VH-VL binders against q1l8i0r370to597. Designs and how they scored, part 1

No score or structure here was measured in a lab: all are predicted.

Target 1, 228 residues: q1l8i0r370to597
Amino acid sequence: GFVNYYGPQRFGSGSCVQADQVGLALLKENMEASVKLFFTPEDDDDLQNKAKRHFLHTGNAKESLVLMPAYKARERLMLRALHRYGSGQEGCTRGWLSLPHSMRVFYLHSYCSRVWNQAAKYRLQKLGFKPVQGDLVWAEPVKGLKDATEELSAPQIHVVTSDEEKNEVFSLDQVILPMPGNSVKYPENLLGQWYQDRLAQDGLESCRFRVTPLKLNVPGCYRPLLAK
Structure headers, positions and changes below count from the first letter of each chain, unless a header shows other numbers; Kabat numbers aren't used for antibody chains.
ipSAE, averaged over its two directions, is called F for ESMFold2-Fast, E for ESMFold2 and O for OpenDDE. V2 adds 0.75 times the mean of E and O to 0.25 times the DockQ between the complexes of E and O.
Where letters were taken out, [cut] stands.

## First folded at step 2 (VH-VL)

Design s0 (framework fv_socazolimab; at its last look DockQ between E and O 0.02; V2 from the best seeds 0.00; counts 0 for: pae E 10.2 > 2, unsure alone 72.0 < 75, placed apart)
Fold by OpenDDE, look of step 3:
Structure s0 (fold): chain C 228 residues (1-228), chain A 119 residues (1-119), chain B 109 residues (1-109)
Amino acid sequence: as target 1 above (228 residues)
Amino acid sequence: EVQLVESGAEVKKPGSSVKVSCKASGGTFSSYAISWVRQAPGQGLEWMGGIIPIFGTANYAQKFQGRVTITADESTSTAYMELSSLRSEDTAVYYCARDYEGSYYFDYWGQGTTVTVSS
Amino acid sequence: QSALTQPASVSGSLGQSVTISCTGSSSDVGGYNYVSWYQQHPGKAPNLMIYDVSNRPGVSNRFSGSKSGNTASLTISGLQAEDEADYYCSSYTSSSTLVFGGGTKLTVL
């Protein structure tokens, strides 16, 4: 099989080029930073990017809103909220709340997906191409996965033992990795430590993957390391 | 209260140019887009173009591209519309209008300036 | 860009409801939810009645807006004599411009 990476589309496109960074900022409840990242301009010299640049330079949401093209609906919603409520922590919070819940959670998921991709890479590089002690695997074959999303919310998870490693009881196809969240188990090996270190690196060592002001909760999920 | 006051009526000859002014008061001039909309006698509204004073950039309807120039002076809170190569068909009432937060709808309008193009 | 298509005229009796259509394309009415409606009395500047398809800027609740496909609609319920006016729709376009409809004369009978 091939590595079951999240596609680049998961991390956003166009105005959402740094969706994972936005997600990170949101997880840290740094609303101002998240909004700034939301308005990260591209290199293009079109009206939307001019508006973004103007906002970043001046903090003037009203003026930026005037410049922002009408078809940039999400950006306009954000700017309108910022204009109304200010560009501080509270205003930025309101800005996010003016967007659909699905959009808000998208950014969190983008960050988590990126971490998953990195985890998958690390797992294969450092722990090889066979299940090893501490890996997470499906305890039982999940029936009906044909119609299921690649992400499983509540699978039966088993931690590979040393004996099972030795006896090659499992295959790499059975190995699953957690997308970070508040309700997932992590591998009990170097990969588990990697997750901890990676999150700590981003300042999320104590993160509960809840952004209460935005009514967001990220329980996490499991994704097979390899795709069929 | 926001008010847009336009310059007085103009009578022009074909081939000449006209410049209409629109002075805004009662609001923040620089943070709103000013558009120009004309209406020929007995005809409908026609969007000509608009400007965001802060940026000084104007966009134009294709029909008027190259013939209309829209400018703004932030110091005087005044927008201008200059139309060149005037034709009889340009006889109309010219309105300036303010975009509400750049949402491309107009919440405030000037009183209109009548421009008559006649030989 | 060509003007949006409106009926030239509509009429209704006092107390009745009328609907004015505004038909465009996927590059304007159908592409965005940025349709506005204006009321214009003779010799006066237009007044904003509806913005963003269905929002009222403090105007009477007798005026309502909707959109389906490439056609936006203004509905005026409980017609009053003062409603007699010209009505214009407008839309944002994919070219970052605005376009108006041809206008509809509403006569109240």
Scores: ipSAE 0.020, ipTM 0.560, lowest interface PAE 4.1, mean pLDDT 89
Fold by ESMFold2, look of step 3:
Structure s0 (fold): chain C 228 residues (1-228), chain A 119 residues (1-119), chain B 109 residues (1-109)
Amino acid sequence: as target 1 above (228 residues)
Amino acid sequence: EVQLVESGAEVKKPGSSVKVSCKASGGTFSSYAISWVRQAPGQGLEWMGGIIPIFGTANYAQKFQGRVTITADESTSTAYMELSSLRSEDTAVYYCARDYEGSYYFDYWGQGTTVTVSS
Amino acid sequence: QSALTQPASVSGSLGQSVTISCTGSSSDVGGYNYVSWYQQHPGKAPNLMIYDVSNRPGVSNRFSGSKSGNTASLTISGLQAEDEADYYCSSYTSSSTLVFGGGTKLTVL
C-alpha cells in the first residue's frame, strides 16, 4: 500500500494554520507562544483575520475581541480570558482551559503527527522497504485472564529480531511506528535514535508529554507505516 | 456528504453485552470525534461518551465509566460502542453522532440502533 | 439528574414567539460558548438547530439563540405547526464531558 501519512488538515487546514506549532508550544508549556500561534491569521482580509492581526500586532485582547466576529466562539472565549486575566502565562493558561479538552488535545496530537510523518519518511529512506531488526509490529494478545468473562487486553508490541529479519518473518504492512508520547515503545534501530534526536531538535529531550496546567496527558499510540 | 450508518437492532438478555458499530462516509474520519448518545423510551438524550478516532482514547460520562468501551478504527472509518452488564434500564435507542474536532455540537447523527434488554 | 435545567414543557400559539431556557453553572454555561440546541420530532434523530450559543447551521432565522449569565435561551418566532417537537440544550462541562438538558416539549396551539 501507500505510506500512511497524516494529512495536511491535521496541521492547520481548518481552525489554525499552525496547529502543530501550537502543540509544540503547549508541550514546552509556553502558553503565551501557544496563544499567539493559535491566532496566526490566514492570508485573507475578512474580519476574523483582521482581528487576529490586531491581536498579534497590539497585544490588546479587548480591542481584538471587539473586532472578532460573534460566531467565532472559541476565539472570543480566548480573547475574553486574556482581557480578564491578562495576556501573560496565567491568562493564556486560563484561556486554554476555557476551551474543550479535546480541542486542547488536538494541538498536541498535531505536533506528534508531524513527527510521525517525518519518522515514516526517514524510516523508508534509511531502512528501506522491508522489515528490519528493531522495527515494531503487533504481537499476540497477552494471556493470563483471571475472569473468564474478561476479553484479552490491547495487543502488545513486539520488536523484530535479527533472526526474524533474516528469515523474512514479517512484511512491511505489519510495521508500526509510534506517535510520540509517554507510554509508547520506540523502535530499537536507527529510527529509535532518530526519534530521540528529532525531539531534542525541538527542545523536547526531557519532555514528559504532559501539560499539567491544561490537564493534558499524551500517552502516544501506534500507526501502521502503510495504509491498507 | 457526511453519513453515519449504525448496525442493526439488538435484543439482549440482562447481564450480556452489546456492541454497536457506526460507519462514517463522506469527509475525513480524522476531522471529527464520534460520540454516543442514547435515549430510553419516553426519555431525554443522554451522552455516553466519545472518541477522537485518530488518538484512539475515549472519554466517558461518569454514569457509564466501567461499563462502556468506545473504540475506533480509522482505516475503516468505523467507531464502536460496547456496553456490558446490560440491565433492563439500558433498553434505548443508541445514536452515534459527529462532533467536529471536539467542538461539542453534533451536526450529523446516525439513524439510531434499538437495543432491547429483556429477561 | 441533568446539570442543565430546562422547563419540561412550553406552549405557544401559531405565529407567536416562544423562548426555551437552559440554565446551568458558570462552568457549564456561563464560562463557555459551547451551548447547542437540538430539535427532535417523534421517531427521528435529533437535528442541530443552534451551535456555539447563537450560530445557525442553515436553519430558518425564526430560530435564534442567546446566552445571559448562566442561562442560554432558544427563541422560536413565527411559530408553525412543524415546530411542535422536543428541544434539548447541550453544553461542554469543566470535567471535559458533554451534558444534555432534560428536554422541553414544545406544544403549538
Scores: ipSAE 0.006, ipTM 0.528, lowest interface PAE 10.2, mean pLDDT 83
Fold by ESMFold2-Fast, scan of step 2:
Structure s0 (fold): chain C 228 residues (1-228), chain A 119 residues (1-119), chain B 109 residues (1-109)
Amino acid sequence: as target 1 above (228 residues)
Amino acid sequence: EVQLVESGAEVKKPGSSVKVSCKASGGTFSSYAISWVRQAPGQGLEWMGGIIPIFGTANYAQKFQGRVTITADESTSTAYMELSSLRSEDTAVYYCARDYEGSYYFDYWGQGTTVTVSS
Amino acid sequence: QSALTQPASVSGSLGQSVTISCTGSSSDVGGYNYVSWYQQHPGKAPNLMIYDVSNRPGVSNRFSGSKSGNTASLTISGLQAEDEADYYCSSYTSSSTLVFGGGTKLTVL
């Protein structure tokens, strides 16, 4: 199996420069910073980049909107809100709310998946290529029941014990790692401490993983360490 | 799917106030602005103001500043427009209309509420 | 007191084309691409026909919008009986408000 890394995050027709940094700013509820990062220029389109640079340089949403190509609907919606309500915290929040829900979730996911990729690398470098005590695996389903018919059924998590490590009960392909969120369990070993340190490094040690101004909840999820 | 349902017709005396309601259904109430637009008999459309329910902030046309108050209750998905110091010139059909935040156009309209000001 | 000027009435024959103008200033129609057009039949609420100068919200392609300087235009081609209605333009303003035009009564002869 190969490591099950998240690939580069994309949404819409263009590349998303610094999408993970936009997501971090949203988690910190710094709407002004998130909007500035949203307008980071891309080197593949002169027309939109002229509009983005103008906004970043002047803060003038009206003039930037005039320069923004008609096909950049998301950027235009953001600029309209900024022009109407200002480029402060409230105007930037209104800008995000004018965009589809899936786009707001995309930026949050971009940050969380970046942390997951770093966690996977750390897990292999520091804890090796076998399951160790404190690792997370999916709990086995009750014998006689394959899975729930309901799509929204929640699976149970099992923490690898010292006896299970000694007896080599699990293989590395059964190990799962959490994407950060408010409803996930972290590993009970060095990797769990790494997650705490990594989130603290970004100023998220007290983060509730709810973006209140946007009414978004970030529960987190689990992803297998290895593909297949 | 999306519907805006306004309260019933009102007959008011000069100097009184009227409060019209607009109940939204079939969509995310808090993600959109709600505006109020009136139309006097035989006359055109006048934008009075709008509100974005999640912030509770309202914006008013200058003609109505000081007389109109627009509010919203997210728990009931209802927007309100209260017009005070009524005059005969305030006799009109009052519409609520939904605006995408930052879009400046109205994609769905209520059925209209007739307000008659007479002695 | 609308800030935007529309002709009070316009008429055209069945199958013909008609254009309705909406004139403002650099602080509204001329300054922004936020012009919308609404159709209103007697006793009914307005219906959105055009937004952002030229975009259609799923209405017939017989309806088209354009803008030149301080004047926006609604063109209706292949006139049909049901097109007979009042038409209103609207624009965003530099005061962060919305203004409507005075309205145009379209008569299909």
Scores: ipSAE 0.006, ipTM 0.438, lowest interface PAE 12.3, mean pLDDT 84
ESMFold2 (binder alone), look of step 3: mean pLDDT 86; pTM 0.895

Design s1 (framework fv_socazolimab)
Fold by ESMFold2-Fast, scan of step 2:
Structure s1 (fold): chain C 228 residues (1-228), chain A 121 residues (1-121), chain B 109 residues (1-109)
Amino acid sequence: as target 1 above (228 residues)
Amino acid sequence: EVQLVESGAEVKKPGSSVKVSCKASGGTFSSYAISWVRQAPGQGLEWMGGIIPIFGTANYAQKFQGRVTITADESTSTAYMELSSLRSEDTAVYYCARGDYEWLSYGMDVWGQGTTVTVSS
Amino acid sequence: QSALTQPASVSGSLGQSVTISCTGSSSDVGGYNYVSWYQQHPGKAPNLMIYDVSNRPGVSNRFSGSKSGNTASLTISGLQAEDEADYYCSSYTSSSTLVFGGGTKLTVL
């Protein structure tokens, strides 16, 4: 197989960094920054960008909504809430709450998926193309899942031992990498150290991976390093 | 104050199409959304779709997707709803209604008088 | 999506109060603060009574709206004979559409 990277559609259209940055701001509970990032104009010169620029320049949610196309449902929902509740921290929180739960989760997952892609790259560059001591694999009978779903019963994981590495008990396509969250185990090797350093770089070293004002919990999950 | 004036009653055969108009009188469509809502005899309200005239963008309820077309001419402050492939269950009163986007509400505060469309063989 | 659930009928006595419920899901009533209520008398177009959950468009303060989770409510206090009508809720949806409830016939005794 090949590396099981999250694709561009996971990060939004036009600018991949937009959704990732929104998610990071949400994890930091900086609602005002998250909303400004949400309204960053994209590369396309669509009518939506006129509305987005208007909001960023004026802070006037009412006028920006008039300019926003009908098909931009997320943006329109946010603007209506901002007009009703204001554009400060509380209003931005209510803005996010006006969006469906799945849309709020999308931005958090976009950040976590970006970290996962970077982890996969690091794992291969620093630890090579075979399972090593400290890597994570699925314990039976959970083997065969593509991704763990947080709402499923807790899957069991196994940490590769030094003997298992020496005897080549596992193949690389059995190795799973965690997406950051409050309920995942990190690898017991250089990759686990990398995760901690990477989150610290973004100011998340003490992050609970719960955004209480938005009623969001981010338990994390595991994703196979390689596709079938 | 602004009124929405709808076109007159229609009697149509199954399989035909009907086009109903809705004109703002005493005002304009500027900064408003126009929705189309129907009501069959003795039954409830059913949203068909809407348009924001200044953008020309329309959106439709899934049930009507492919059969309904909503358009607007902002210069004449007139919206149109065309429903094709008519069936007997399309017999209803068809309303246009205004949602005021300047007030940022999906509440429809001004309604047309309704156009009765009867589909009979 | 699926239509919003309202009781088919409610009854109240003159001068008392009555509450009409409107239940949806997290993809409509529970997900957004864009619930409206309409009053319809026989043979007439609907009249907007409440928008954005609890706002009045200049109607009597006897009409009030609220929302808890996936259920919105319209409360009519000091019932009068002219309140006898059909009442419809509506909500914005995650599909960028509007959906109506099935309607509730209010009888004033």
Scores: ipSAE 0.000, ipTM 0.411, lowest interface PAE 16.7, mean pLDDT 84

Design s3 (framework fv_socazolimab)
Fold by ESMFold2-Fast, scan of step 2:
Structure s3 (fold): chain C 228 residues (1-228), chain A 119 residues (1-119), chain B 109 residues (1-109)
Amino acid sequence: as target 1 above (228 residues)
Amino acid sequence: EVQLVESGAEVKKPGSSVKVSCKASGGTFSSYAISWVRQAPGQGLEWMGGIIPIFGTANYAQKFQGRVTITADESTSTAYMELSSLRSEDTAVYYCARSEYDLGYFDLWGQGTTVTVSS
Amino acid sequence: QSALTQPASVSGSLGQSVTISCTGSSSDVGGYNYVSWYQQHPGKAPNLMIYDVSNRPGVSNRFSGSKSGNTASLTISGLQAEDEADYYCSSYTSSSTLVFGGGTKLTVL
């Protein structure tokens, strides 16, 4: 297998070069910073970039909206809210709420998937190409073709033991890594400490992965380290 | 699907006030702004103002500032429009209408509440 | 008062096309790509036909919207009897408010 990295973040046909930074600002509930990052000019598109630069330089949402191409619906929605309610914390929050739920989730996911990619790189560089004690794998319950009970709400996580490492019970393709969130378990080894340190570096050491002003919850998920 | 259900018709005397309600049936206001639009007999549509219930902030057309108050109760998914110092010219059908937060376009309308002001 | 100018009435024959104009200024129609069109049958609430100049909310593709300078247009092709109604444009303004046009009565001959 090869490493199962998250690819470059996209929405529609566009590339979002600052999407992970937008997500970080949202997790920190800094709505003003998130909107400035949202309007970061793209390398290849010159028409929308003139509107974005105008907003960043002047703060004038009204004039920037006039310059913004009609096909840039998310940017136009944000600018309408900023013109309506101002470019402070309230106006920026209203701007985000005017965007589709999936777009708001996209930016949060962009940050979390970036951390996951860095975790995968760290895991391989520091803990090698074999499962080690403390790694996470899916528990293997035998689930038949029967109606699920309410007690079976999610796949269970198993933590690799010292004996399982010694006896080579698992292969690297069974190792899963958490994408940060409020409902994930972190590895019980050096990688788990790395996640804590990495999130603390970004000021998220006490983050609950809920963006209350946007009524968003970020539960996290698990992704296999290696692809098929 | 969500529907906007408005309160019943009202007959009022000049100088009194009227309060019209608009309830979201089958959903909530949490993702939307609610506006009030009136239409006098044989006349066109006139935007009075709107509110984003989640923030509690209302905005009014200049013509109605000081005379109209728009409020919302998220716990009952109900928006209200109160118009004071009624005149015969306020005789109209009053619609509530929803938009996504920016008050830009109205994808869902209430059935309208007839308010008649007569001496 | 309505700030946007629409013709009071337009007429067309079954199967033909008709265009309704909506003229404002640079502080509303001309300044923003934020024009909506509403259809209203007698005794009923308005129904959204077009938003943000040219987008359709699932209505028939016989309805189309456009804008040039300070004038937005609603075009109805393949006219049907049920298209007979009042049509209103609406625009966002530089004061962050909404303004409606005076309305146009469409008669299908």
Scores: ipSAE 0.006, ipTM 0.429, lowest interface PAE 12.2, mean pLDDT 84

Design s4 (framework fv_socazolimab)
Fold by ESMFold2-Fast, scan of step 2:
Structure s4 (fold): chain C 228 residues (1-228), chain A 120 residues (1-120), chain B 109 residues (1-109)
Amino acid sequence: as target 1 above (228 residues)
Amino acid sequence: EVQLVESGAEVKKPGSSVKVSCKASGGTFSSYAISWVRQAPGQGLEWMGGIIPIFGTANYAQKFQGRVTITADESTSTAYMELSSLRSEDTAVYYCARVGYDESWYFDLWGQGTTVTVSS
Amino acid sequence: QSALTQPASVSGSLGQSVTISCTGSSSDVGGYNYVSWYQQHPGKAPNLMIYDVSNRPGVSNRFSGSKSGNTASLTISGLQAEDEADYYCSSYTSSSTLVFGGGTKLTVL
């Protein structure tokens, strides 16, 4: 088996350096910081990086747009909005809204997946390689009704009990960890406390995981600790 | 609808300075670039420089670097162009113009022009 | 800053077509698709006729723009008396500045 880590994120024909930091700024609703991070250059002398450096050094969206390669659609849309509406909170918000919905979700997911990767590492290092009390697993589906005219139910979460740990009822490949969000349950053990501390380190202790100016909701989800 | 309204005509002596104003009315000022373009009698258009008020950045044509200063006051929606060390060759109509939208570089709105005459 | 090259004058008959050229280099007209054209009547501020080589800002479709290499062109079809004016091209440059052409006086015969 292997740990089910999220890999480095790429979108379309390019990569997004510091995508997790962009996502964090969006969760804090700091649109100006998110746009500055969005234009972070890569370690090379590509034409797109000349345009990004020009914007960061001068703040001149119009000049940076001229330098930006035609195929960099995201960057061009953002610069166009910044030229039209300015580089303040309003202009940066309009910049994000001019991008496809999937691009905005990508940055939020990049932050949440980074936290998930750190959670997986912590879980294995501090709680070992077997299920322990307080871990989360998928509840077994209830089967027995002939008719299914009721609405479909979301999968249910079960918290591993002390007796289930002692009797080795579950295996490690059944353990799931939450992606941070407003609609997830955290483990009832040291890992749950780690999530709280980790989010607090980034200033998210009171975060609602909702980016209101962008009309985005971040409910969270669950991902298996191990894959294979 | 945004309009650009420039200050009135000026008569200046050689060696003095002139400061022309351009006030945006009827819409958002700070998110657009404002340029200054002059035209001497019987001559063509000449770009002097521009500013994007929200960024506070100004850029100048090489010919005018060192003697032109372009500034903006967002609180009054007014851009300014100050030209120093005036010579008779600086006699011209001075226009302010708004740089248009899109991913392009064009002037979609022009002021009425300010006549500056430099004479001894 | 040097001006882009335009013919000083051009003339055409009513109902015919004329073309005005605007020649630069690979660092301005040839390097970018940011060429605009302005019409100026005596005593008035310039009016935008064409932007980004060939786009119209709501002016008559008798006005069209094109570019080949380092030369941009403004074509006016179906010439009318009111088209008589000065015409200026403009381009973005590799030094992040703008440059105008010397201007062309159009005479409608």
Scores: ipSAE 0.000, ipTM 0.404, lowest interface PAE 16.8, mean pLDDT 83

Design s6 (framework fv_socazolimab)
Fold by ESMFold2-Fast, scan of step 2:
Structure s6 (fold): chain C 228 residues (1-228), chain A 122 residues (1-122), chain B 109 residues (1-109)
Amino acid sequence: as target 1 above (228 residues)
Amino acid sequence: EVQLVESGAEVKKPGSSVKVSCKASGGTFSDYAISWVRQAPGQGLEWMGGIIPIFDTANYAQKFQGRVTITADESTSTAYMELSSLRSEDTAVYYCARDSWYESGTYGMDVWGQGTTVTVSS
Amino acid sequence: QSALTQPASVSGSLGQSVTISCTGSSSDVGSYNLVSWYQQHPGKAPNLMIYEVSKRPGVSNRFSGSKSGNTASLTISGLQAEDEADYYCSSYAGSSTYVFGGGTKLTVL
């Protein structure tokens, strides 16, 4: 198959040109920076972008709200909260809390999806087009359970061994890559080191993937490298 | 759909105050701003001030600052404009109008009250 | 206090076009695309004709708005007798304040 990249919709699709950077700022708990990034204007001179520029230039949420079109409901919710609570760290936190939970999660997922796309590219460039030692695959279902529980029957991660690589036990379409989070296992090869280095470059080497002020947890997940 | 209904005409003496009401009929005003605009006989429109009820703050034209107070009661969907220290030159028709609309995308004064005539005479 | 500048009067013949100007400064018309136009017939409340410089709230497409620098314009095409009225521009002026123009009396000949 083809590489299973996350598409442009995960990265703002023109609605927020810096969605992945917003997510990064949220993971760093820099609420002021996240709100400034949220209001990054597009290269257009229409009212919504003039409103965003006005906010970035003045910090005046009330005036920017007057300029902001009604169909920009999320931007208006943020501006109303900023006017009510101020444009500092607390007001910006209140601003995020005024948005629907799914929209807050969107920005975190935008960052994690971008890292996943870069990981997929790196994996193919450096480790080639077949499973190698240290890759992650889904474990086989257990046969003949004595003390079966829901957890025991759940899909588990298996790390590809040297012997399994040599004997070509797995195919590339069985390889899965983690989206960053606090509940994922990273590959035990060059790609795993790449994830650590990539997150460290963004200042996330000690990140627990929880945004406590917004009561958000980022467990991570696994995505197949190739689509069927 | 929504209509703004203003209180009735008033005759006041110089030095007194007047409080005009503006009630949203057929809806609420929590998603929009209310402006107060006056017009003296034979003269043009003059913006006095406005309030966005969700912000709990009013803004005033410099000319009226210190004499005008604009308030809103969201429970009754009613805005008020109180003008103090009345002078003969305050004789005018006083209008309320919606000047911002969150859901509809109209950022002009799209719905106007019928006007309240205030006459200041001795 | 500084009202926007409009001509006191304009006139046009039935079926022709007329343009009314509204000149402000860089702190109002020049800074914001929040210019609106109102039509007022004698004894009646104003009616919104144009908002956000050029948008119509459901009025005739004979009415159009534009802006260049510090000057906004209302153009009325295909003049009809009922267009005879006073016309006012308004602009956002910062800090949640608005300013009106002095008004223009349109006479349809």
Scores: ipSAE 0.000, ipTM 0.408, lowest interface PAE 17.6, mean pLDDT 83

